# Miniprotein binders against a7ua95r516to809: the designs that were tried, part 32

Target 1, 294 residues: a7ua95r516to809
Amino acid sequence: ASLSLLSISDLVPDLQFIFFWMSNAIEILYFIQQKSPAYMQTIELMDDKAGSKESLLSATISANEEAMTILEEVIMYTFQQCVYYITKTLYVVLPGLLDCNPFGTEPSSEQCRRAAGVCVCAVCVMPEAVRRVVSVFQTTSDLLQQYQVHSEIQSQMFAYLFFFTNVSLFNQLIDKGPARGWFQRSRVLQIQASVKILLDWAKGAGHNHLAQKFFAKFCSTVTILASPPQQLSQMSWKALCAEHPSLKPVQLHRILTQYQLMAELGPLPIWQPSSEDEAYIYRTVDLLESFENH
Short names: E, the ipSAE of ESMFold2; O, the ipSAE of OpenDDE; V2, 0.75 times the mean of E and O plus 0.25 times the DockQ between their complexes.

## First folded at step 4 (miniprotein)

Design Mu (at its last look DockQ between E and O 0.03; V2 from the best seeds 0.00; counts 0 for: pae E 2.5 > 1.5, placed apart)
Fold by ESMFold2-Fast, scan of step 4:
Structure Mu (fold): chain B 294 residues (1-294), chain A 81 residues (1-81)
Amino acid sequence: as target 1 above (294 residues)
Amino acid sequence: SKVRITIEVEGPPEVAEILAEVIRWLAEEAGAEEVEVRVEDGRVTITITGLSERMAKYLLELIKRLAEKYGVKVTYEIEEL
């Protein structure tokens, strides 16, 4: 563990504790949900003596609804605490993913990568920075499994974590990328390889559909920046917008401008925004993503 | 170290009683040795015995958040066993 960085390992005891309470609340809630229909059916089958059956039904429904609402609040609170600690850790480790090299630096490793292409995954190693991010996701998965958290809640947690990761990586790349050299083609290819490691982990963990959905913006950005100039020059602004619907006009324009600045000397692609999108290109307030979801 | 916590909930009886019942379920699920709920003069008292100090303190934190949300007043006392 690193003393200078927030480590997921350092948070495991606190996370186990919160997951324990969340799991307990979920279990109680589901027990009430399962028990309530059977109990209500039993009341329905009882003789109606002077209307007391309807009074009992009304009272039971109200009490059960209030109890479930309170349990939902406990689940929400503990869920938010888990997400808070996990995303706080992610925020600290995610910048390293943009500044690492998943390809070997040895001649033999680089030779194999260049010569074969097909055995790239055999010569790529998981950089420490990528391993730290994967460890956060794996620890989360392990805790969800340890406390037997229902699959819907597992999916909601990873949806949020992937959303957070996507926004964090996108904002860092757009805001800090030019100053840190992250828009250089060699760096973009390294970032693309690192992201693939995360996506492959998500696929192996059963979260491929969530990863594809919630990483769309960052993946679009990296895909554009990694595209050959000849390929991008064949695409109009309209075609690029259609292929990358997750990007706002101002975001797409910024990415293409940066790509153009990094292009080799030669004919530069010309991408002109539609008149409908032109006004939105100057809305710098829409450049960076919000961590709040709608 | 195991503790006993005594929690007093003041508020509308219909809210306070259901909140107390949920607290009882949470404490029992967490492994409390004994949980008692008493209703006297519009005041609900919950006595929980046998949780570790850390568990008891976290449960109290949950209870405080619920009390704020549902507009009830909560007072408590912790004693070592």
Scores: ipSAE 0.613, ipTM 0.903, lowest interface PAE 1.4, mean pLDDT 81
Fold by ESMFold2, look of step 5:
Structure Mu (fold): chain B 294 residues (1-294), chain A 81 residues (1-81)
Amino acid sequence: as target 1 above (294 residues)
Amino acid sequence: SKVRITIEVEGPPEVAEILAEVIRWLAEEAGAEEVEVRVEDGRVTITITGLSERMAKYLLELIKRLAEKYGVKVTYEIEEL
């Protein structure tokens, strides 16, 4: 099978099945948790010998804990399967976000407000590339709601999907950006508008806090690249680190280097790394993000 | 389209019996028509009747994962009804 055969719509029947089992395991887990307190209250009301009461309480606690552990493993396994299939589709569609142009159609008031950073310059549209990514997120949300998956599990799933999206976009931009022209200012503004559409979806879906947390590195990168030269050239290395704590020194250094090239700026003394950061700006092992970090 | 699964669990009784109870709960929640558990000399036999073949195969996948994690041996047979 090819990655094109792993589109989210092709995977929905399998995902529905996996979500079904995950939801069932969650329901059983919470039933046991509810029963355990009520059972403990019943034991407290018993008039039996202290030995039988203590023995029954101990055995009940142990059995429930072991069963809950097994159910947690089922939940973790089914969760991992969902994430595996969903991220396979994200991997295929995410690079297109960096190539799309959201500014090709006559303006609408709501479209411009959703894109915020470009309301004055051009009408914003949802390019096909953005729509494909939103479709993955929306389909995931719909499935989680359909199967009434516990809200904590829903949050964990979107935390990982946003983390994966951030890593994928950041790594593609850093690795392929020079060759693809993605550091050109007009291109960066288009990328910024596309990301805004994703962030608006996340806010409307109730995941604003997760998106703010897990998109921080990519958003910081785009924010720096979108800054006017007059503004950015006035910000010291220390100020940039403070404003963008999600960026490692090697990452910030690389972003500023690409900015200098595209803005036709020579090296700026104000952007020289602090003495404590100087040792870290050449650590290429830290340049790209791992998909396994959180 | 419905099947009967017979599952044999061999291993430490404390693990096998709890696993069997979890399997019973999962099967009942999934709509099994009948679940029977038999305990015999360190072996636990679970018979689940009335799941679809696809449901049954995924349940077996879950059981195999659990068997690996908790160090028990699982074998099974699937019969069409």
Scores: ipSAE 0.361, ipTM 0.803, lowest interface PAE 2.5, mean pLDDT 82
Fold by OpenDDE base, look of step 5:
Structure Mu (fold): chain B 294 residues (1-294), chain A 81 residues (1-81)
Amino acid sequence: as target 1 above (294 residues)
Amino acid sequence: SKVRITIEVEGPPEVAEILAEVIRWLAEEAGAEEVEVRVEDGRVTITITGLSERMAKYLLELIKRLAEKYGVKVTYEIEEL
């Protein structure tokens, strides 16, 4: 009950604090890394008064190494905390993306109505379920920019969030899709349209490459399911494997099996797995994606 | 020679207080003998005692960088002890 009420906006104060410390720690670490060599060189150029120079140099090296270690731990910890809170919010809003009908007349967000008229910005015209997901990513982007977090850390954060989103959506679609009717072509087309809106946002936000990379598995699944039976039935197992390399054999086999049931197609010899893949199609442990491997 | 640095942070109280804590932490890590933070009328004053002049200058460059990043005004005075 309480998790369903958690919005990204509710987490902003806590996230701000974490992003502040993360950004500061990165800045300090970078400063030490850049200035430490020059500092050491200046010690080396000092007059050696009775061996004090070597002791000072050793002490300075040790202190810098310790400080850098602590800073790296702070950066790692704060990064993990950010990811934890943001992924909790994503976990709540992502299921709505699969149930979304983007072709319906959904009312504009109440927030956009309170501003000076009907906002026609790209975010305001989004379906509510898509907008909620985009809002999480946009808020994350805004916070990263506000606190001027290093670009590499920003990229790593978005990579992880897109990874998490792909795993979550893929697993939900594979596990619950048949029972919820998400494998029906009409529903798949809705999902495809919703995902396209999200990908268009990611492209506009400068994350096109990351989005294409990390959403590949979910997009491949949706593309197969959205394909007309007449077209898909002409594609061999090998052709589908080649076109959708992000899918494991067991995943592709599951998708095609459920597609056959949904489309009331008889067994299609052309979709029969190769002898090489036959051993892998029964590896149910590989069916769902893991969150732990990244 | 050891120095005393007095740093004044002008800005939104929330940002100034957080920056003060960062400065405190940095000063302690730099080997300061004493760090005092005072908050009065929305102004934050940080007094750092016991750093070498060289370390003090290094710390001040870092503080300037942080101040620029957060858009706050930082002023400082250095006194030789």
Scores: ipSAE 0.134, ipTM 0.637, lowest interface PAE 1.9, mean pLDDT 88
ESMFold2 (binder alone), look of step 5: mean pLDDT 85; pTM 0.829

Design Mv
Fold by ESMFold2-Fast, scan of step 4:
Structure Mv (fold): chain B 294 residues (1-294), chain A 81 residues (1-81)
Amino acid sequence: as target 1 above (294 residues)
Amino acid sequence: SKVRITIEVEGPPEVAEILAEVIRWLAEEAGAEEVEVRVEDGRVTITITGLSELMAKYLLELIKRLAEKYGVKVTYEIEEL
């Protein structure tokens, strides 16, 4: 089917079916794990005439082991399918976060309205691009809750979705940022505000710990790029490495180089890599993140 | 001894249909000789033939647990072959 080409709303009917199967498989697995000992004991307590008890016991053990293996495979398969289709949808909408403005147009008299005798000016609003991403996460959360998927599985799903989002946004910013102007301070502040909306959503949904863990690289990148020149120029390479341990030397070097160019801080590098890291700042294979967990 | 189980599932059609597929799959994996599913008048009837009595009881406990979780009504009969 064309699931990966549809919006999240279009995927809901198919995702509902997959989530229902996954939830049922999890419940069945837990039931077997819980009840298997009792059934084994029932067999053990049976009259053993003509040796039939040992045969029944062996058959039951074999059947339970086979059923558990198949259920684990079904759970893994349905989990991977959900993640695959949800991340396909995320991949299409995520680049919009790097090119949207959550601050809106500067307030003017035309944008200020009187409501109930009070002048209300437009403040930070959720851009459509951010709303589309939040919609994917919210729909996923709703489906997990609707089908009563175990909290551990929910956490694993959001861990992967946040991991995917982090990698996608980081790679887009590093790879396309120079050509798109995304390293300009005004754009970085817009990106930071948009990311904060996603992180605030995650906190409200009970996934703050996962968001902090899996968004670390992109958050470090945006934090550095949004730093005032006076503050950042006072930090050594070693201090930046210590404060941003998620960044590889080549990644930190690329970020700082872009920052120096945009802030017009002079022709010579301000942040000299440590001797230990000097060899690693040119490792192009480490520049972009892999979608595989290595 | 081999048994025949007749199960009736009553609930929202979308839930009953998926539960019937899950039950069919479970019965086949458990070594059932025949599994028949019929949908008529808003009820799903599943007939499972050829399971041992112990496996049949095991499957029924699992079905009851799933039914309770999703708020569907399940009734059943067991017949010795």
Scores: ipSAE 0.006, ipTM 0.299, lowest interface PAE 9.2, mean pLDDT 77

Design Mw
Fold by ESMFold2-Fast, scan of step 4:
Structure Mw (fold): chain B 294 residues (1-294), chain A 81 residues (1-81)
Amino acid sequence: as target 1 above (294 residues)
Amino acid sequence: SKVRITIEVEGPPEVAEILAEVIRWLAEEAGAEEVEVRVEDGRVTITITGLSEELAKYLLELIKRLAEKYGVKVTYEIEEL
């Protein structure tokens, strides 16, 4: 159907051409950056009384700076196009991660081993919804390696993809979670397990540092939702903020408020901020929060 | 299939010539068989031979983006080889 046509595989031919041109522009830029000082020194050493040396030096500096600026525009444009198409695909597959159950699903280990052409352990098999997300990241990694994109650019791309994934999952959980039952304890534990599969993939791919940094907000959210109400009610607002520094005070307050409402904790202690904490929450509101992705 | 693309860049010489040089470098790095740059008053012509049609089309999209950014006029023709 329509979702099949929006898969990462359907975009690979187009992505290959974009990665190709991005890689070429990066290589040319680095070549110019490396050679520019040597060329300027060569000109500097010229024996010239007429002043043509100064004219040549000035012209060379200007031309090199303009050429590098143009190459930077090519790199930026192609990078943004890659990110756009990859995140568009992620947006479609990410909600499935919040609905899947990684517990109690028997893996088709025989099928996976044959498909790989190499013996793999059953623990490597995952729910299809998680596999779809992982395949987007793996395809991105494969394309970056295929076109020999420098590691600095590769790190920037995965930083952005992890940031996007984190924000997308966070927004979906907070906005749709109550209505879809995602705040139920059993569902939260399933979500936590699914996210761990993504984090384990990132670690295996050499991106553990980026994953820890950019998934912090969503991981904190899931950790809070998995916490017993009694534990949360015993913590001060200051202690809650200290445990979850990746969450803005307003975001943390929203999560706790929605959790209390959904859990219907009538007979149990409910977390409530002090008047001082409440004032702090409202004083630190960031009106530019809506521009987090732009 | 392989193509020949002819690109004309019209604008201030200082901008058009540097843009054409960057386009030449990109095409050569991409494995073009032949790249020729010709400068005439107010117009720079770049002829690129031997890129696949798909690669050439993406390059033309990049060139359009750059043309808009730097305020130069770009026209092009593509020919199957």
Scores: ipSAE 0.465, ipTM 0.857, lowest interface PAE 1.8, mean pLDDT 78

Design Mx (at its last look DockQ between E and O 0.35; V2 from the best seeds 0.00; counts 0 for: pae E 7.3 > 1.5)
Fold by ESMFold2, look of step 5:
Structure Mx (fold): chain B 294 residues (1-294), chain A 81 residues (1-81)
Amino acid sequence: as target 1 above (294 residues)
Amino acid sequence: SKVRITIEVEGPPEVAEILAEVIRWLAEEAGAEEVEVRVEDGRVTITITGLSEEFAKYLLELIKRLAEKYGVKVTYEIEEL
């Protein structure tokens, strides 16, 4: 179903159910993995009066393998359902991050007005568009902690959410940026500031390494676009590729072409791809990222 | 050999219903011939038919561990088919 404008709070009851299933399946899988050797050792120590010891051991091994297979499928299914629901809300709110102005002073929220003399909280000082994205991440983090989901699974969840966020922002910027004016320098600086707020949230939540890894493509794009023309014009194609390895040649070429247009540096290409990369800069199939690859 | 398991879960209704759905899901994926869940006055009863006795014992041990974690009382009966 297409549920536009659905907030993450509307999905919490469904997510609670799915997180409960996932957490329980993980606990059961862990139990089997840790306790199965002890159970088989108990069978091996049994008196073999009926000569059925080997049959019971074989049946136990088979039952363990069936149970582990089922539980792995349950974990995968519930994980996929969680990311499906959460990414539906992210898809709706992420575009606003590209349009917002974090430098413009917005009125403080009612929550900040009721707070005592506390330090500035991220929610109270951030633009509404950024707040909506942070709210999705924070709600997800709170639910994972509430249901005591294993830390490894929590990391995999946020790896996927950061991957999805990066793909969504990058694709929207590349695809819609010219029509929306997002390549203008003032807009790029606003986008850079908004992304910094997200990265600060991820660091504070203990996911800094995941955010650094999975936001690299979008961050590289914004870094290039935010560069002063005098500095960027002096860099060779080879130097830019080395500085931004997360960008494919077709992606880097498109970004530089848009930069040259918006900086009004004339129609003649400033950055000439190496002969090795020349074959790749027109591969339009490689321009946008797939949400299904990770 | 195949068995029938009757599991009764007592506790907070939302926890009991969630646990029952997990149990139904596990039993169906394990190839149970029939799974029936009944909800009656704060008690959830799950009847699972056609599991192997060995898997039924492991399933019950898993359910007991989950019940302890979430403060839910579980009782059961096993019947050989």
Scores: ipSAE 0.013, ipTM 0.352, lowest interface PAE 7.3, mean pLDDT 78
Fold by ESMFold2-Fast, scan of step 4:
Structure Mx (fold): chain B 294 residues (1-294), chain A 81 residues (1-81)
Amino acid sequence: as target 1 above (294 residues)
Amino acid sequence: SKVRITIEVEGPPEVAEILAEVIRWLAEEAGAEEVEVRVEDGRVTITITGLSEEFAKYLLELIKRLAEKYGVKVTYEIEEL
């Protein structure tokens, strides 16, 4: 019976191990939640022999509540660890999505077009930067499926990943876009096409509702920047605010100012903020989005 | 490879016993061959047999973090089968 003490500090968490233990904790929590009402009903219906029923009932409730709290902590911790490692990987690959050209032709894609025909050509021209982002989401989906993680938790994970992606892309476009030329119409159309590939993946994976909800801010931004000058010039400030409710006044004003500059438009009297919104437009601290959902 | 883990939980009995029970459930759900819990003189000992070494090591990391949160002391030993 030789027991060896091992250092846990040398253990590097792997996503597979985290998903495995998260899935087990979720299953146990669901079992307790389903069984607890039936067990409590059984105790309540029992004849109280030797006065033990009340004590047993109270002790069982307390123990189940404490056990559920511990399991919720395990689920929360493992969920946060998964999200941490996945978003860290996403953060590295996401900027490439703003710089890639999905309309570009590569030598290997020309070969695919000749061999496979018209319908397969679009897949062959997917930019490597977009493929890297899709690969992170696909790997996440595969792990959730492999470890039989409950659909509700799967939805919560993709909600967070889409939220993170939206905030990251929006902040990069707003903060660095002017210096990188990303606000030029030709570049915006490339960004729009790349984002469409990502959104189509989400739809195919059964996450269309989450993608529509959590990409709203970035999609609104790209939609405005891709709009013809004639269409935007005919809309009032109030109408633009109503069309793009996901954008804060300061964000909408910054986007319109950049659009004006890139479209080589003169001064814009039509896009004048209301007196109520004007004070908020100049609050630069509210320009970028927070990664914290508070 | 398969391992045997022996975990000793030391702290208030109310907390230590519930934490030990949750650890037992986690190990059983994971497909451990045997899980034994012993309560003796203010100490709870959990012996888990038959988990893969890599999965067992991650479980020990989870247990350590739970112990820190709930204010109990945890010591452990791991043995190859």
Scores: ipSAE 0.672, ipTM 0.918, lowest interface PAE 1.1, mean pLDDT 79
Fold by OpenDDE base, look of step 5:
Structure Mx (fold): chain B 294 residues (1-294), chain A 81 residues (1-81)
Amino acid sequence: as target 1 above (294 residues)
Amino acid sequence: SKVRITIEVEGPPEVAEILAEVIRWLAEEAGAEEVEVRVEDGRVTITITGLSEEFAKYLLELIKRLAEKYGVKVTYEIEEL
């Protein structure tokens, strides 16, 4: 009950604190890395009063190494905490993306209605379920920019969030899709449209490459399921493997099997796995994606 | 030579206090003998005693960078001990 009410907005104060410390720790670490050599050189150029220089240099090196170690731990910890809170919020809103009908007349967000009457911005015209997901990413982006977090850390964070989103959506679609009717072409087309809106946002936010990379598996699944039976039935197993290299043989086999059932297609010899893949299609342990591999 | 540095931070209290904590932490890690933080009327004053002049200059460069990042005004005085 309580988790369903958790919005990204509720986490902003906590996230602000974490992002602040993360950003500062990165800045301090970078400063030490850049300035420590010059500082050591300054010590080396000082008049050697009876071996005090060597002791000071040794102490300075030791202190810098310790400080850098602590700062790295702080950065890792704060990064993990950010990811933890943001992924919890994503976990709550992501299921709504699969049930979303983007072709329906959904009302614009209340926030945009209050400010300008009818806002026609890209976010305001989004379906509510898509907007909720985008809001998590946008809030994350805004916080990262507000606290001027190093660009590499920003990229790593979005890479992980997109990875998490792909794994979550893929696993839900594969596991629950047949029972929820998400494999029906009409529902798949809705999912495809919703994902396109998310990808368009990611492109607009400057994360196009990351989005294309990390959503590849989910997008491949949706693309196959959205394909007309007449078209898909002409594609061999090998052709599908080549076109969708992000899918494991067991995953592709599962998708095609469920597609056959949904489309009431008889057995298709051309979809028969190759002899090389035949051993892998029964590896059910590889069917769902793991969150731990990243 | 050892120095005493007095740093004044002017800005939003929330930002100034956080910057003060960062400065305190940095000073302590640098081997400062004493670090005092005073908060009064939205101004934060940090007094650091016992740093080398060379390290003090280094610390001040970092503080300046942080001040620029957070959009706060920082002033400082250095006294030789």
Scores: ipSAE 0.022, ipTM 0.485, lowest interface PAE 3.7, mean pLDDT 86
ESMFold2 (binder alone), look of step 5: mean pLDDT 82; pTM 0.792

Design My
Fold by OpenDDE base, second read of step 4:
Structure My (fold): chain B 294 residues (1-294), chain A 81 residues (1-81)
Amino acid sequence: as target 1 above (294 residues)
Amino acid sequence: SKVRITIEVEGPPEVAEILAEVIRWLAEEAGAEEVEVRVEDGRVTITITGLSEEMAKWLLELIKRLAEKYGVKVTYEIEEL
C-alpha cells in the first residue's frame, strides 16, 4: 500500500500494542526504582546463614540492575516507534494544511457521522485539512491517556511532534511558498487561520506552552507575511529581529525578500541587515530547519 | 528458601495473555528456574519455580499493581520448596 494512503486510524492497532508495552515498561521500571531498596533492606535484615545472605543480595541487585536496563531500552524503543509511525502520518497530512481554505464549508468527519449523524464537535467543524492534522494529535493524546502513559513521556512525545510539525511546515513554506503562492496575503491569512485552529486545539489539550514554544518559528513567519505592507515597511531589520528571535538572520532575510517581491515594494533600506548580521544572511545552509538535534 | 508460585489471571484474553508474558519475563529476570504459562479460554495460569522468597514477594506486588491497572483478577498460591 502506498504510504500516501495510510491514515492514523490504520496505524491504531499497531500503536496500541506499542503504547501498551511502553506503559507497562514504565510502570515496571517505576516499581523497581521505588520498591527495590526496601526489599534489599529486608534481605539485609535476614539471619546470615553461612554467606547465603550476601549472595542473595548480590543476585537481587544484579537482577534489578539488568531489569532496569532492559526496561529503559524497551521504553526508548517503543517511544521511537511511536514517534516514527505518528510522524509518518503527519508527513502525509501536513502539506494539506498549507493549501487549506479554512473559510470554506466542509463536511464533518466520517467517524462522528457514523456515531451521531451530524457531529458539531470542535474537531468535526474544522476544515478537513486541519481536522486531519488534529486527528493525528488527538489520536496520540487519546492513546497516551488510554494506556496511562507517564506525564513526562507524554510531554516529550508532544514536544517532538510539535517540533517535527513546525520544521515540516516552515521548510515547506520557505522552500515551496513562493512557487505555490503561499506568500500571497490571502493565502497567508488562510494559513494563519488554520494554524490558529491547531494552536487552539493544543491549548484545549493542555499543551499550550509546548505549542507556543515549538511553533514559534512557523508562527513568526506567518505573522510577518500576514502583516500589511504599510505596517511591515515601517519596521527595521533590528525591530523585526527583536520581535521574531526564533528566526535566524538568513531566514528573516529570505522572508522579507520574498515579501518584497510579492508586494512589489522595491528595495527597502530599512530592512537592510545590520553589519553584524550581514555575514549570516548568506548562510543558505541555515535557511531550512533540520529534523536533527531536537 | 526457594518457592513455587502459581498465578491465575482472569480477564479479557488479550490482556491476560500479555500480562502472562510480562510476568514470565519478570520471573525470568528475577532468577526463576522454570516458568510455565498455560492459556485456557481467557484464563492464564503461570507457574514460577525456583524464586527466592523475597523475589517472589517483589514479583507478586508488581503483578498486583499491574492487575489493578488493567482491571484483571489475579490470584496466587505460594509453596515452599
Scores: ipSAE 0.029, ipTM 0.504, lowest interface PAE 3.1, mean pLDDT 86
Fold by ESMFold2-Fast, scan of step 4:
Structure My (fold): chain B 294 residues (1-294), chain A 81 residues (1-81)
Amino acid sequence: as target 1 above (294 residues)
Amino acid sequence: SKVRITIEVEGPPEVAEILAEVIRWLAEEAGAEEVEVRVEDGRVTITITGLSEEMAKWLLELIKRLAEKYGVKVTYEIEEL
């Protein structure tokens, strides 16, 4: 099958139906959860002389629990389908984020403003590649709002999307970065600026906490690579591990090795792993992240 | 663009009846004009009227998924109104 869907817009009709059924299942589940205690209380207040009050109570509990389990399955399935379609689109657009330049062309007169008597021109713009990623997140947010999906499920959705984005970007940078020149300081600064645009969107959308949590690994990587050589060379291996706990020893060692090569800091490694960590710096199975966190 | 779906659920009565009830609730919440559930001789039949063809298609995909998970067999007929 060829990949003809390059835009989230192409998936919106399918997503609308999936979100619709998910929202309906959530509302029914919520209704049963809210009404079940009151209904069971009503049964408990019934006249025991009317017959099998205990048997009716037991049967009603069992039937309601089974129905709720079926609804939970519908919610889980529709949630997984939404995630599948959205991440399929993200997979296509995310590589562009690492190749784009948010430090755009010379600003027009309309983009230049005066601040404190000095003319300030904005150079950083949202590149098309960043806009495409933001559009996926914005469309997801819009659909969740359109179908009035509960906040907890909305948070779970963005938690997974941010997790997926973090793993995808980190793996691409680590695996392809050396060959693509992405570890060069000028490229790293462009990547950092692009990621900031994405994180600023998340903050504006009310997802700052989720973004901070789930982008930790990629943000740590970019932060290290963007650090000035003088500052970074003054830090010990143990200090770097403490500042970047999201990075595994093999990942941190790979990042620092590439940084040393690109910054031309000499032929010998400056950052020496601790004796405890040295056994783990060559565990290639741990170098790239899994899209499954269990 | 509106359809009538007739669904027959075959399986253990305790599972088939609860599944049919959940399907009815889903269809009613979706704005179906009429939903009828009939239980006769160990067979559960659900008739849903008034959903759009596209809404009905997605509902049937959900029903197929549930049928597979809970070990029941589902057959259906769609009639354009």
Scores: ipSAE 0.474, ipTM 0.855, lowest interface PAE 2.0, mean pLDDT 81

